VHH binders against RNA ligase 1 (RLIG1). Designs and how they scored, part 27

Target 1, 325 residues: RNA ligase 1 (RLIG1), of Homo sapiens (Human) (q8n999)
Amino acid sequence: MKRLGSVQRKMPCVFVTEVKEEPSSKREHQPFKVLATETVSHKALDADIYSAIPTEKVDGTCCYVTTYKDQPYLWARLDRKPNKQAEKRFKNFLHSKENPKEFFWNVEEDFKPAPECWIPAKETEQINGNPVPDENGHIPGWVPVEKNNKQYCWHSSVVNYEFEIALVLKHHPDDSGLLEISAVPLSDLLEQTLELIGTNINGNPYGLGSKKHPLHLLIPHGAFQIRNLPSLKHNDLVSWFEDCKEGKIEGIVWHCSDGCLIKVHRHHLGLCWPIPDTYMNSRPVIINMNLNKCDSAFDIKCLFNHFLKIDNQKFVRLKDIIFDV
Key: E = the ipSAE of ESMFold2; O = the ipSAE of OpenDDE; V2 = 0.75 times the mean of E and O plus 0.25 times the DockQ between their complexes.

## First folded at step 13 (VHH; framework vhh_8cml_1)

Design x04 (from u04 with T33D; at its last look DockQ between E and O 0.16; V2 from the best seeds 0.00; counts 0 for: pae E 14.9 > 2, off the site)
Fold by OpenDDE, look of step 13:
Structure x04 (fold): chain B 325 residues (1-325), chain A 123 residues (1-123)
Amino acid sequence: as target 1 above (325 residues)
Amino acid sequence: EVQLVESGGGLVQPGGSLRLSCAASGFTFDDYDMGWFRQAPGQEREFVALISWSGGDTDYSDSARGRFTISRDNAKNTVYLQMNSLKPEDTGVYFCAAKLYSDWYTPSKYDYWGQGTQVTVSS
């Protein structure tokens, strides 16, 4: 499988977007909506969007696997954001100036110090070795997910650093219609970005687990390619999102040949998310832990142990996976 | 161990005042934005007020604005919520919360939470 691009920075929309002064359905307390126009963006065209590989945009939280303390490690997304004063200043600038790139940040004054182990996202713009905010005024970055960190307990649940493995959801290698949950070596995931989904992530749009029995999984970005994508027209895309089984997804991410990632979200087209009966839940899933003699090595309450108990079982849907305590 | 301990709650009559305190320990307090949330019975936890790590920035819910004042003392690792002109609809459990980054208004984006203190506004 050709390694597709990693999600290090915010992806631009495939269409030119406009801001409408209406309450957002996407974010609470946001007084505006970002909607797509009918015009394909120059950035998308320059990236040869029509030859790009379309994939399912998975609704979760972005993760990154890279080396930390001489071992493969899971990293959580942590973007630095400006303080309120700086944000106001930036907003005022955006209203007064046509080009937001001309805004001058004082990172030391406008932002809180980065956490100790924080690293900037790849390809983040830097001035004199210091990362600078993106077009949204954020400095994208990562923090390592340490074991027993309560802040990232759901992240921690999908990795085992002792065995250097992670719980991953992807297509079965021999059957594209079958999903597979497996324990994957973290080393195989190095320098990849993944999406963490599950019970306690973004309202659990995929219906995984329960509050009592939480279930989380990592999905490599680009893991779910779209087979039958319509033309890049609003009407066609809207129809596809509404009427096609494969269209029952949050959005689309195009992986372009130059490594650029382009996206379209349902919200850009005025459609709602989350939705019932997602495409992800329309396919069977098999458990394949592929763990040799490691059965006794996991904590009884850990997610890995739960999956080991149902190893080699096939489920009609992801949401049918229930762990017995 | 990270701890946030709220105090100052109680029963008050409409129009009355309360001052809540939240004592923080177990983390670098002055690196965190601090917030107050509240939860009424049968309702979701809602944003009340936030103060930046330096104390230079504050924000309030529409309901709290003009009546509540959030402040902090970094030397004491404490955040405060002065509540004036209290109304029956202000009744609920008030929670202190801490965060480094991300959205100010979404509870799930806060890193640490206190146990809460009960505020009851009744005649």
Scores: ipSAE 0.000, ipTM 0.257, lowest interface PAE 12.8, mean pLDDT 89
Fold by ESMFold2, look of step 13:
Structure x04 (fold): chain B 325 residues (1-325), chain A 123 residues (1-123)
Amino acid sequence: as target 1 above (325 residues)
Amino acid sequence: EVQLVESGGGLVQPGGSLRLSCAASGFTFDDYDMGWFRQAPGQEREFVALISWSGGDTDYSDSARGRFTISRDNAKNTVYLQMNSLKPEDTGVYFCAAKLYSDWYTPSKYDYWGQGTQVTVSS
């Protein structure tokens, strides 16, 4: 009855990694690279990686659905970061020879106050009611996406709390080669993490919408399971990412039986991302809103209204979806 | 509404200095890495400088390193670019930009952009 794993915290790499200096690069601002070695990490082995379910790592921003004010709500990732002095203290400790466990955080003094409604990510350790910072000195957590919060306007565009629905992209239930965009009850998404993608997210790697007509979607984590993954060898993965249609993705997330999530990113293997021909855009998509009694209740300019006007239409590629054209 | 507003551009002689400012509003500035980009007429937009959300880490293009300094004031929600020893090749429109997620495995794409401020270096 259990769902695939939830993305509550930073995911370790499947391989042991190392930092390499890349001086005088003409690429975007990447002066140092974290590259995978050929060695499978101890964390991956301890999680039984060879029995895990591999899924597409979608390039967006992490969201979560849980209760707020007694109803299902979308929550945005908001990680608490240390203040300037605490960050310096932590960085100095990381370059010392001391045991990492001797560094002590005072969360009340070392971190900026969280918004009143902020909650820590699930399974975060607690000391005296305060969350314990992770290995990077951050405290992962969530804030509710209120309808008119301008900082999270793109998050709020994919939900409607009056009708308790979210705009979701998944496989069509009857055809794994067909994508489906639908309005899904928020109650069906409870305790699930999702990836927000679209026009205004992470440079729009999937080419969705336009400035005039922004288009955003939620993708449940684990929704796109990988069918044809090669062996867990460095060279086999590089070849798969380069040569296979299913490999035209940002990375892989393994969902382990104990709930651990393990990843690899194209950049860990020395490969480029974004790329022009993504796997997401290699499949057709159908619009199936399943909303009979709500047609005239939506704001004229909201995404739900726009999708209702193209309901039951099929597009060759996700990026081909166009409103008012 | 998210806004990034650049100022401080203008006309300057070779070897001169300018200080650009970018005022941010409508988002939690302290959580974002900030960058400066520039675009010369008829050219592609290019990276100039980056500063981490806390101000603890900076990075520069090869052409900017040693001449430009990026800084931020989180109390004022403002990022700065001090440009010294300016050359005609530095002429262009300078944009500030913000990215929300700074995990090093994520490609460096910026979520918010300003409208730009013109910098012209000529005799």
Scores: ipSAE 0.000, ipTM 0.310, lowest interface PAE 14.9, mean pLDDT 82
ESMFold2 (binder alone), look of step 13: mean pLDDT 83; pTM 0.829

Design x05 (from u04 with D59Y R65K Y105R; at its last look DockQ between E and O 0.01; V2 from the best seeds 0.00; counts 0 for: pae E 18.2 > 2, off the site)
Fold by ESMFold2, look of step 13:
Structure x05 (fold): chain B 325 residues (1-325), chain A 123 residues (1-123)
Amino acid sequence: as target 1 above (325 residues)
Amino acid sequence: EVQLVESGGGLVQPGGSLRLSCAASGFTFDDYTMGWFRQAPGQEREFVALISWSGGDTYYSDSAKGRFTISRDNAKNTVYLQMNSLKPEDTGVYFCAAKLYSDWRTPSKYDYWGQGTQVTVSS
């Protein structure tokens, strides 16, 4: 788990980046974008990026599995943000040239109270018992996904705590070109971060399900390793993203030996995302719920029941999945 | 042992047609991108066409677009190249090649190669 890094903190870019003013074709309020230069960042070099394991960066919302009420539970990402006064103080520091080169947070005064049951992300640095906010002034953390919480209804759709299972998309163990959707014991996912994707997540970049029959899935971070990635030259990566089917992804996450995660996003390279035919949504998939010794009774409307009805079916493309309803 | 065996080459007149076949064995055909490359004497192999492992997407060189069609039959482990409106500059040895999970146009990226089949376009 620690070898395959978990997404607990912000991931730095593999390249040195620059902020540029770029006209938008739609004239939005965002005239700026962050673009990668051709220079590999010091953070990537310090993490020994050339020996890292490259994986697909999945476009969803970050989740975490850890214990809650003495059992494995799914947790949703919720970062603590500074109050308005502290945010202004932080912004003034960032714009000031005469200040000392240090800024100090007072977490009790500068941040809104943590939501009930919130926990900080693992390995959050602290001083005198106070967590150190990240580069953006945020304190990353998690809240448990409880069954009746409407705010996290799509998160809760991919877990069943009574049977202690989660709905997971991964590669098929015996056929690396085939995707597999299965019910996975939550205990097998302990201390892992995952990406939640689907109909109601981030504009549904993978085209899964429909409004009438939403489809959501969990993907363990690092589950889709990239093979034959070209060198870390800017133009080689741009060509790979544009011309290679495996490159039809949001970005790359490198899992470094020290546990660091380093990323690049298509947008950093001046490339568009989302795109209609992604690598993931175009791959064949089989439904293997793997519930052979369980006669599990599920709610007729729940996602697990829908997948059980199509158990052992294979679809030409992940985005082609249709429930038997 | 992996084998790729091309067939269907021959002598044709300009404007004519040929269908090349490449029979594959020794690997899971469905997992491989299949490509056609050609080589004239004294030249490097150049990309002609490929058909993706996962979705059947096709890609063509500029010289092949509109004249050549690549297809595959996964049940027969065979990839085809239908070549129409042939020109003398299409003359060369045509090789099929296989690459696991990746759609590359450069020959050095491919894992397996056939022996080649000769295509000659002349009067």
Scores: ipSAE 0.000, ipTM 0.139, lowest interface PAE 18.2, mean pLDDT 84
Fold by OpenDDE, look of step 13:
Structure x05 (fold): chain B 325 residues (1-325), chain A 123 residues (1-123)
Amino acid sequence: as target 1 above (325 residues)
Amino acid sequence: EVQLVESGGGLVQPGGSLRLSCAASGFTFDDYTMGWFRQAPGQEREFVALISWSGGDTYYSDSAKGRFTISRDNAKNTVYLQMNSLKPEDTGVYFCAAKLYSDWRTPSKYDYWGQGTQVTVSS
């Protein structure tokens, strides 16, 4: 699989966006919507969007695999946010018509200290060696997912550091119409970003597992390429999202030749998300752990053990995967 | 000092019953999965039963299923193994073990071990 770009920072929309003073369907209590215009953004054009590889935007939480303590490790996204005072100051600045480019952050005063082992996202702007906030006032970064950390228990569930493997959902290498769940060496995922999806992630738009039997998986960003994308026109995209099976996805991420990532979300086009019957659930899935079957290899309750029990089984849909306790 | 002390072993006839106890001290008992293992002469130590730290879930070896029952009393820091319908093949030294925050059938994964109690099933 050709390594596509990593998601380190927030991706811009392919279209120029505007803020409308209408209640957001995306976030409760947000009094505004961000909608796309029909104008392709200069950033997208500069990145040669028309030659870019379109992929499915997966609705989950972003993860990163990089070395920690001399081994491949899963990292969770943790953005530093300004304190209340700084946030207020920033908001006021954004609403002010005067000199919108001259907001100055004092990172030491405006932000809480970074957690232990926190690292900034790649390509984060730095001044004098210190990461600075992005356009939203956040400092993007990562924290290592340690075993038994309750805060990241779902993250932890998809990795095994002893065996240095992760549970990954991707296309079957020999059949693009078939999904595959496999145990992948973490070393193969180094310096990649992935999306964690599952029962307890973002409302479980893909219907994985149950409360009693939670199921989570990692999806490498760019893993699901779109085969038949329409032109970059609002009407065409809307029709595609609404009428095409392949369009039953959260959005699109374009992987540009220069490494730039551009996105469009259903919400940008005034469409709803989540939706029933996602494209991800329209394809069969095979379990291929590629591990030696050993009943004692994993914790009894871990996902790896559950998947080993159903190794080599094929399911009509992801949501059909049920673990017997 | 961490201690696991087994008791309740002895000689019993086939079809008989024993109740093993393991008293734990020196660690936070509630955070540990407690397991029973056994070792017959000349054999490797094998899994018998465990009771989880998180909710009292129980797991048994195939040999133990239907005959043995593991339980715990967190107030007493004690884990029990009720063994019914004992067979000669159940003969061995029974060990109590503790594992922090995880459920394993593999002996090497456990953090603490008792000295064991002898169980002999013979006519």
Scores: ipSAE 0.034, ipTM 0.477, lowest interface PAE 3.2, mean pLDDT 91
ESMFold2 (binder alone), look of step 13: mean pLDDT 82; pTM 0.831

Design x06 (from u04 with D59Y; at its last look DockQ between E and O 0.01; V2 from the best seeds 0.00; counts 0 for: pae E 21.4 > 2, off the site)
Fold by OpenDDE, look of step 13:
Structure x06 (fold): chain B 325 residues (1-325), chain A 123 residues (1-123)
Amino acid sequence: as target 1 above (325 residues)
Amino acid sequence: EVQLVESGGGLVQPGGSLRLSCAASGFTFDDYTMGWFRQAPGQEREFVALISWSGGDTYYSDSARGRFTISRDNAKNTVYLQMNSLKPEDTGVYFCAAKLYSDWYTPSKYDYWGQGTQVTVSS
């Protein structure tokens, strides 16, 4: 499979978006909604959206695998945000009739210092070697997920640095209708972005695990290609999202030939998310760790050990996976 | 200096009971999973039981399950192994081990070890 683009920056919507002064269903206490118009954006057109590969937008938290301390490492998304004063200044500017391009950031004053191991996202705009905020006033970046870091405990749960492996959910290589959970070498994931999903991520829209037995997995971006996508029309897309089994997803990410990523979210079309019956949960799942069974190979409480115990088992749905602790 | 000192071993008849103790010093006891291992003559060291650092989760080998109970007293920096219904097969040197922030069956994963205490089950 051709390596699809990585998610380093925020993806633009496939349609021109407009702001409506209605309470957002996406964000609590947001007094406005961002909705798509019927017009395909020039960015999408320029990127040849009609030839792009549509994939499922997975609802999780974005991760990145790259080298840290001479080994493949999982990185968590950490965007630098402006301080309160700078944010206010920026908001005021946005509400002004002035051109947004004329807003000047003082990164040193407007932002807290970056954490020691923080790296900017790829393709982040830089001035004099310093990353600058995006259109939302954020500086996208990554931090390494260290073992036993409480802040990233769920991230840590899906990687084992000793064995240099990660828990990944993808299609079975021989059966597109079958999902597979496997231990994948981190080296195979180098320079890829993935989505972390699970019990404690974004309200667990996919119903993985339980509070007592949390379950998290990495999904490579672009792993789930959409087979039958309708035309880029609002009515068609809405119908697809509502009525098609494959449409029971958060949104669509188009991987364009030039590496550009374009998206549409259900919310852009006025649809709700999450939904009770996701497409991801409509497919069977097989566990294939591809590891030698050794009860002593992993920490007893780690996910790898749990999955090893149910290796080669097939489940009707992801949410049916239950660990006996 | 890190020290683990086992005690409570001895000779017991089949069906009898022993209580092993391991006194720890020289490290932050509360942050360590404590385990018991045993080694019979000519055999490899094998897992018996562990009690987790995080709040007292316990794990047992199949042989130990139902007969042995591991516990810890953090105030005393001591881990215990209550052994009931002892069998001749339980004979061996019992070792106390400590592992930082993780639970393992594998002996090689443990950071610190005691010198061991002999347990002999014989009629």
Scores: ipSAE 0.017, ipTM 0.306, lowest interface PAE 6.3, mean pLDDT 90
Fold by ESMFold2, look of step 13:
Structure x06 (fold): chain B 325 residues (1-325), chain A 123 residues (1-123)
Amino acid sequence: as target 1 above (325 residues)
Amino acid sequence: EVQLVESGGGLVQPGGSLRLSCAASGFTFDDYTMGWFRQAPGQEREFVALISWSGGDTYYSDSARGRFTISRDNAKNTVYLQMNSLKPEDTGVYFCAAKLYSDWYTPSKYDYWGQGTQVTVSS
């Protein structure tokens, strides 16, 4: 049985990528592209990519559920980055081809302070209580989504800590062709990463809700496994993304047996994103809030109340959901 | 997911000015060093300018120094190249590029690239 990994670090590409030089013309425009080669990257080979479970890469923002103040809590991604002096020092090291010493970070001096509530991403190396920056100079991590924090208001809209629930999109358990939106106990999501999508996330690639009535959802990473993925050949993947309904997605995330996550985006294959009719937003969906034991009143304008008003309704396409308000 | 969209290119007379823009999406813009590169007809692609992820450091090629200014607006996820005193030798396709945290000058080390915008300087 293969383990499904969580998104704790930035994911490397499955292929080696190159900048492709285009034929030049004084009066022609030939787009310059950063494209995947057909060569599988060493990171992907080390992770045994051919045995990995492929899943839909969902276009949103990464979240995590873990304990905070003795209860399950939603956490937002906040990666720490080096200050100006450390950025320059790191650049000089990377350009120094003859330097025999490894580069060492001094996290206290090299990085801006993180909020006290910040925690490093799981499985990062630590030295003397300080996380070690990754190959890109980042220290990936998380901050709790506190109620009424203006920076995370859309994250906050998909959870209710009083009832300890989250608003989740998954496959319907009895029909893999049907999507289901439900209230899920936060305790069931412990130690999982999820993608937040919706009206106010990443330009709303799935076409959900409106400014007047925003719609946001959490999707557990790995929830949408790819059934019919072709071989890891460039032409096969391009054809799959273009011609297969299941391929109308932003990209693929492979969940490797060692817990590693490896990805590819449509743009690395020269394909556009977003597209108007994605696999996800074109699927039928049912609302099943299942809140019999959570029957306390919600605020009239909160997302949970809006979904309760349309409980048990089916929509032909996920993007067709409208609230009865 | 990642998009870099250049605009502002066109035909201009020698001595004129253009302002190129590059709108970025699909990544945390504040974490990326942004660069401008160009490819003249029949020549290899060359570095023009870069601005560090924090905006604290800028670097220019010898041909751009004193005439071009790179800037960024992290609130709008946009990087700009103000090009003054344009010469026919500035003609080419201008590309926006992004690299995580590092401010390398080498094109092969950049992670993301735009599609390019044509700049033509002629009478």
Scores: ipSAE 0.000, ipTM 0.125, lowest interface PAE 21.4, mean pLDDT 81
ESMFold2 (binder alone), look of step 13: mean pLDDT 87; pTM 0.878

## First folded at step 14 (VHH; framework vhh_8cml_1)

Design y01 (from x02 with D103E; at its last look DockQ between E and O 0.83; V2 from the best seeds 0.00; counts 0 for: pae E 4.4 > 2)
Fold by OpenDDE, look of step 14:
Structure y01 (fold): chain B 325 residues (1-325), chain A 123 residues (1-123)
Amino acid sequence: as target 1 above (325 residues)
Amino acid sequence: EVQLVESGGGLVQPGGSLRLSCAASGFTFDDYTMGWFRQAPGQEREFVALISWSGGDTDYSDSARGRFTISRDNAKNTVYLQMNSLKPEDTGVYFCAAKLHSEWYTPSKYDYWGQGTQVTVSS
């Protein structure tokens, strides 16, 4: 797989956005929504958006693979957030119609200490070697996912550090119309970001697994390239999202030549997400674990073992994969 | 000249079967997604089935799913719709349509259309 840009920071929208003081359909209790204008952002233009590689925006939680304790590790996204007092202060500042750039953060006082082993996201703005909050008042970062960490149990379920492998969903290498679930060496994923999807992630928009048999998978960012993208016009994009089979996705991420990532989400265009019939579920899936050396070494209840039992099976849809205990 | 010519329509009893064919000419058939649409009297034209240009992907309306099968023969420049377990609600004019590369559920996105073939399901 051609390595595309990693998702370390929040991606800007391809269009200039405006905030509407209307309840958001995206987030519960959010009193505003962000909508795209018809104007392509200067940032997108500067990044040569028209030559960029469009990919499916996958709806999950962002993960990162990098070295920890001398081995490849999965990292979960954990942004530092301001304390209640600082948050209130920041909100008040935003409501005063002042330029948010003029807001002064005292990171030591406004933020709780970083968790042990927390690392800032790449390219995070730093002052004197210290990461500073973004425009939303968050400091993006990562924490390592330990094998038995209850807080990240779904993350842990897709990695095995003994064998240094991860469960990954991607296109079949020989058939672009076929999806493949495989155990991939973590070493092959080093310095990549991935999206964790599954039963207990973001309401399970892709219908994976069940409550009794949860199923989670990693998808490398940029894994699903869009073949026929319409023009960067609202009417064309809306039509594409609504009526094109390939458009049945959360959004688009453009991988620009300079490494910049640009996005558009259905919500930016006033469209709803999730949807009942996703493009991801419209393609057949083959299981290809290729774990010849790992025969009986997995815990009986782990995802790896379940996938081994159905190795080389083909399913019409992802949601058809159900593990029977 | 681009032509799509449907055939195979007719009168059938409920529970019966029909096989529609659409012969294409005048364009590079292998590069086009082929679709079937239908239009009942007084209704809008609606999506029934599509098959991708590569032939590997198919999709159906909820009404057609499980009963209809779309297929194509690129050597014959023909797309087919096998319709089983037909219902009175399936009555209408069935149209073959072609779209370059991409797969769409909306009629307005298709590039070429046939004249249609009448399908009547009645006791």
Scores: ipSAE 0.643, ipTM 0.852, lowest interface PAE 0.6, mean pLDDT 92
Fold by ESMFold2, look of step 14:
Structure y01 (fold): chain B 325 residues (1-325), chain A 123 residues (1-123)
Amino acid sequence: as target 1 above (325 residues)
Amino acid sequence: EVQLVESGGGLVQPGGSLRLSCAASGFTFDDYTMGWFRQAPGQEREFVALISWSGGDTDYSDSARGRFTISRDNAKNTVYLQMNSLKPEDTGVYFCAAKLHSEWYTPSKYDYWGQGTQVTVSS
């Protein structure tokens, strides 16, 4: 049973990238965007990218399952960022044409305090017990999703700690063309990273649920392998993203044999995202909760109860799911 | 020798129906996505419908959606296009095409092509 790589750190691009001074389409009016060149990056070559398993890059927010208070818990990504003084010092160093000296972080002085429950991402380098900031000056990490924390209410909606389950979207095991939504034991997800998607996540690019009836799902990273990716040439990928049905996705994450993760976004190739009809939201889906012993134990308004009421129903497209309320 | 042979074309009145068939030979049909494309005189071939190699996924052009249905029978190595509510703008030569696994909308990406069958919709 091969387990694909865990998303603990920011993933490098498959191509060498270049910063261009062009307007951003984002709400924050940034004057720059990052574009891929035609050159495959050193990191991708060192990881043997041509033998890697390509998967759909899902547009959501990163989560992690690991222990908290001796039980499996969902954790939300929270990266520590430098304070304003340290950020200016780092940016000045990076923009200097002359880099004769090393740059030094003092993590205690240079970074905003982390919440006490915060933990660093797995594989974070440490020096004398202090995490080392990455090449962007950030320290990746996680905070537990606690039931009553309003900041993470949508994360909370896809887990139930009393029954130790999570709401997960995957391929149906017996039908490769069918998606399946089910309740999965949190213990089965230990040490796995997942993407949270849905109504209230990243502008809802998959068109799931509504404000009145929000719908959120967890997707294990690597769950949707790309079956027929074209050659790793810039123009072939652009054509694939634009003109292939399977290419109607935000991007690609390659899972390399050494555990390294390499990515490309549509935006890196100068392509638009979101798009109206995505590969994921147009696929048929079945609800298979397998929770008959727990049916009456859920709050009537929680997401698990809503899915139980449509258990065993099949929808022509994922985005067509509607609750029987 | 790979062959794709279309049949079922003809003359029909607006609002009528036709069922096209495409019989395939010379390759492992179960591994191929099948598509239907059409070409009006003086025009480029345009995408009409596709069905995945597994049979689980289909897609249609905007003009075909809701009126046309693609299906396949892997035991007979045959793909079908049921065309309902036909309009004069549906007139053209309809081609069957095959692509190993991947689902492309672009004619140039398909590996094998049939000779085509004429569909004419007029009063």
Scores: ipSAE 0.291, ipTM 0.734, lowest interface PAE 4.4, mean pLDDT 86
ESMFold2 (binder alone), look of step 14: mean pLDDT 85; pTM 0.856

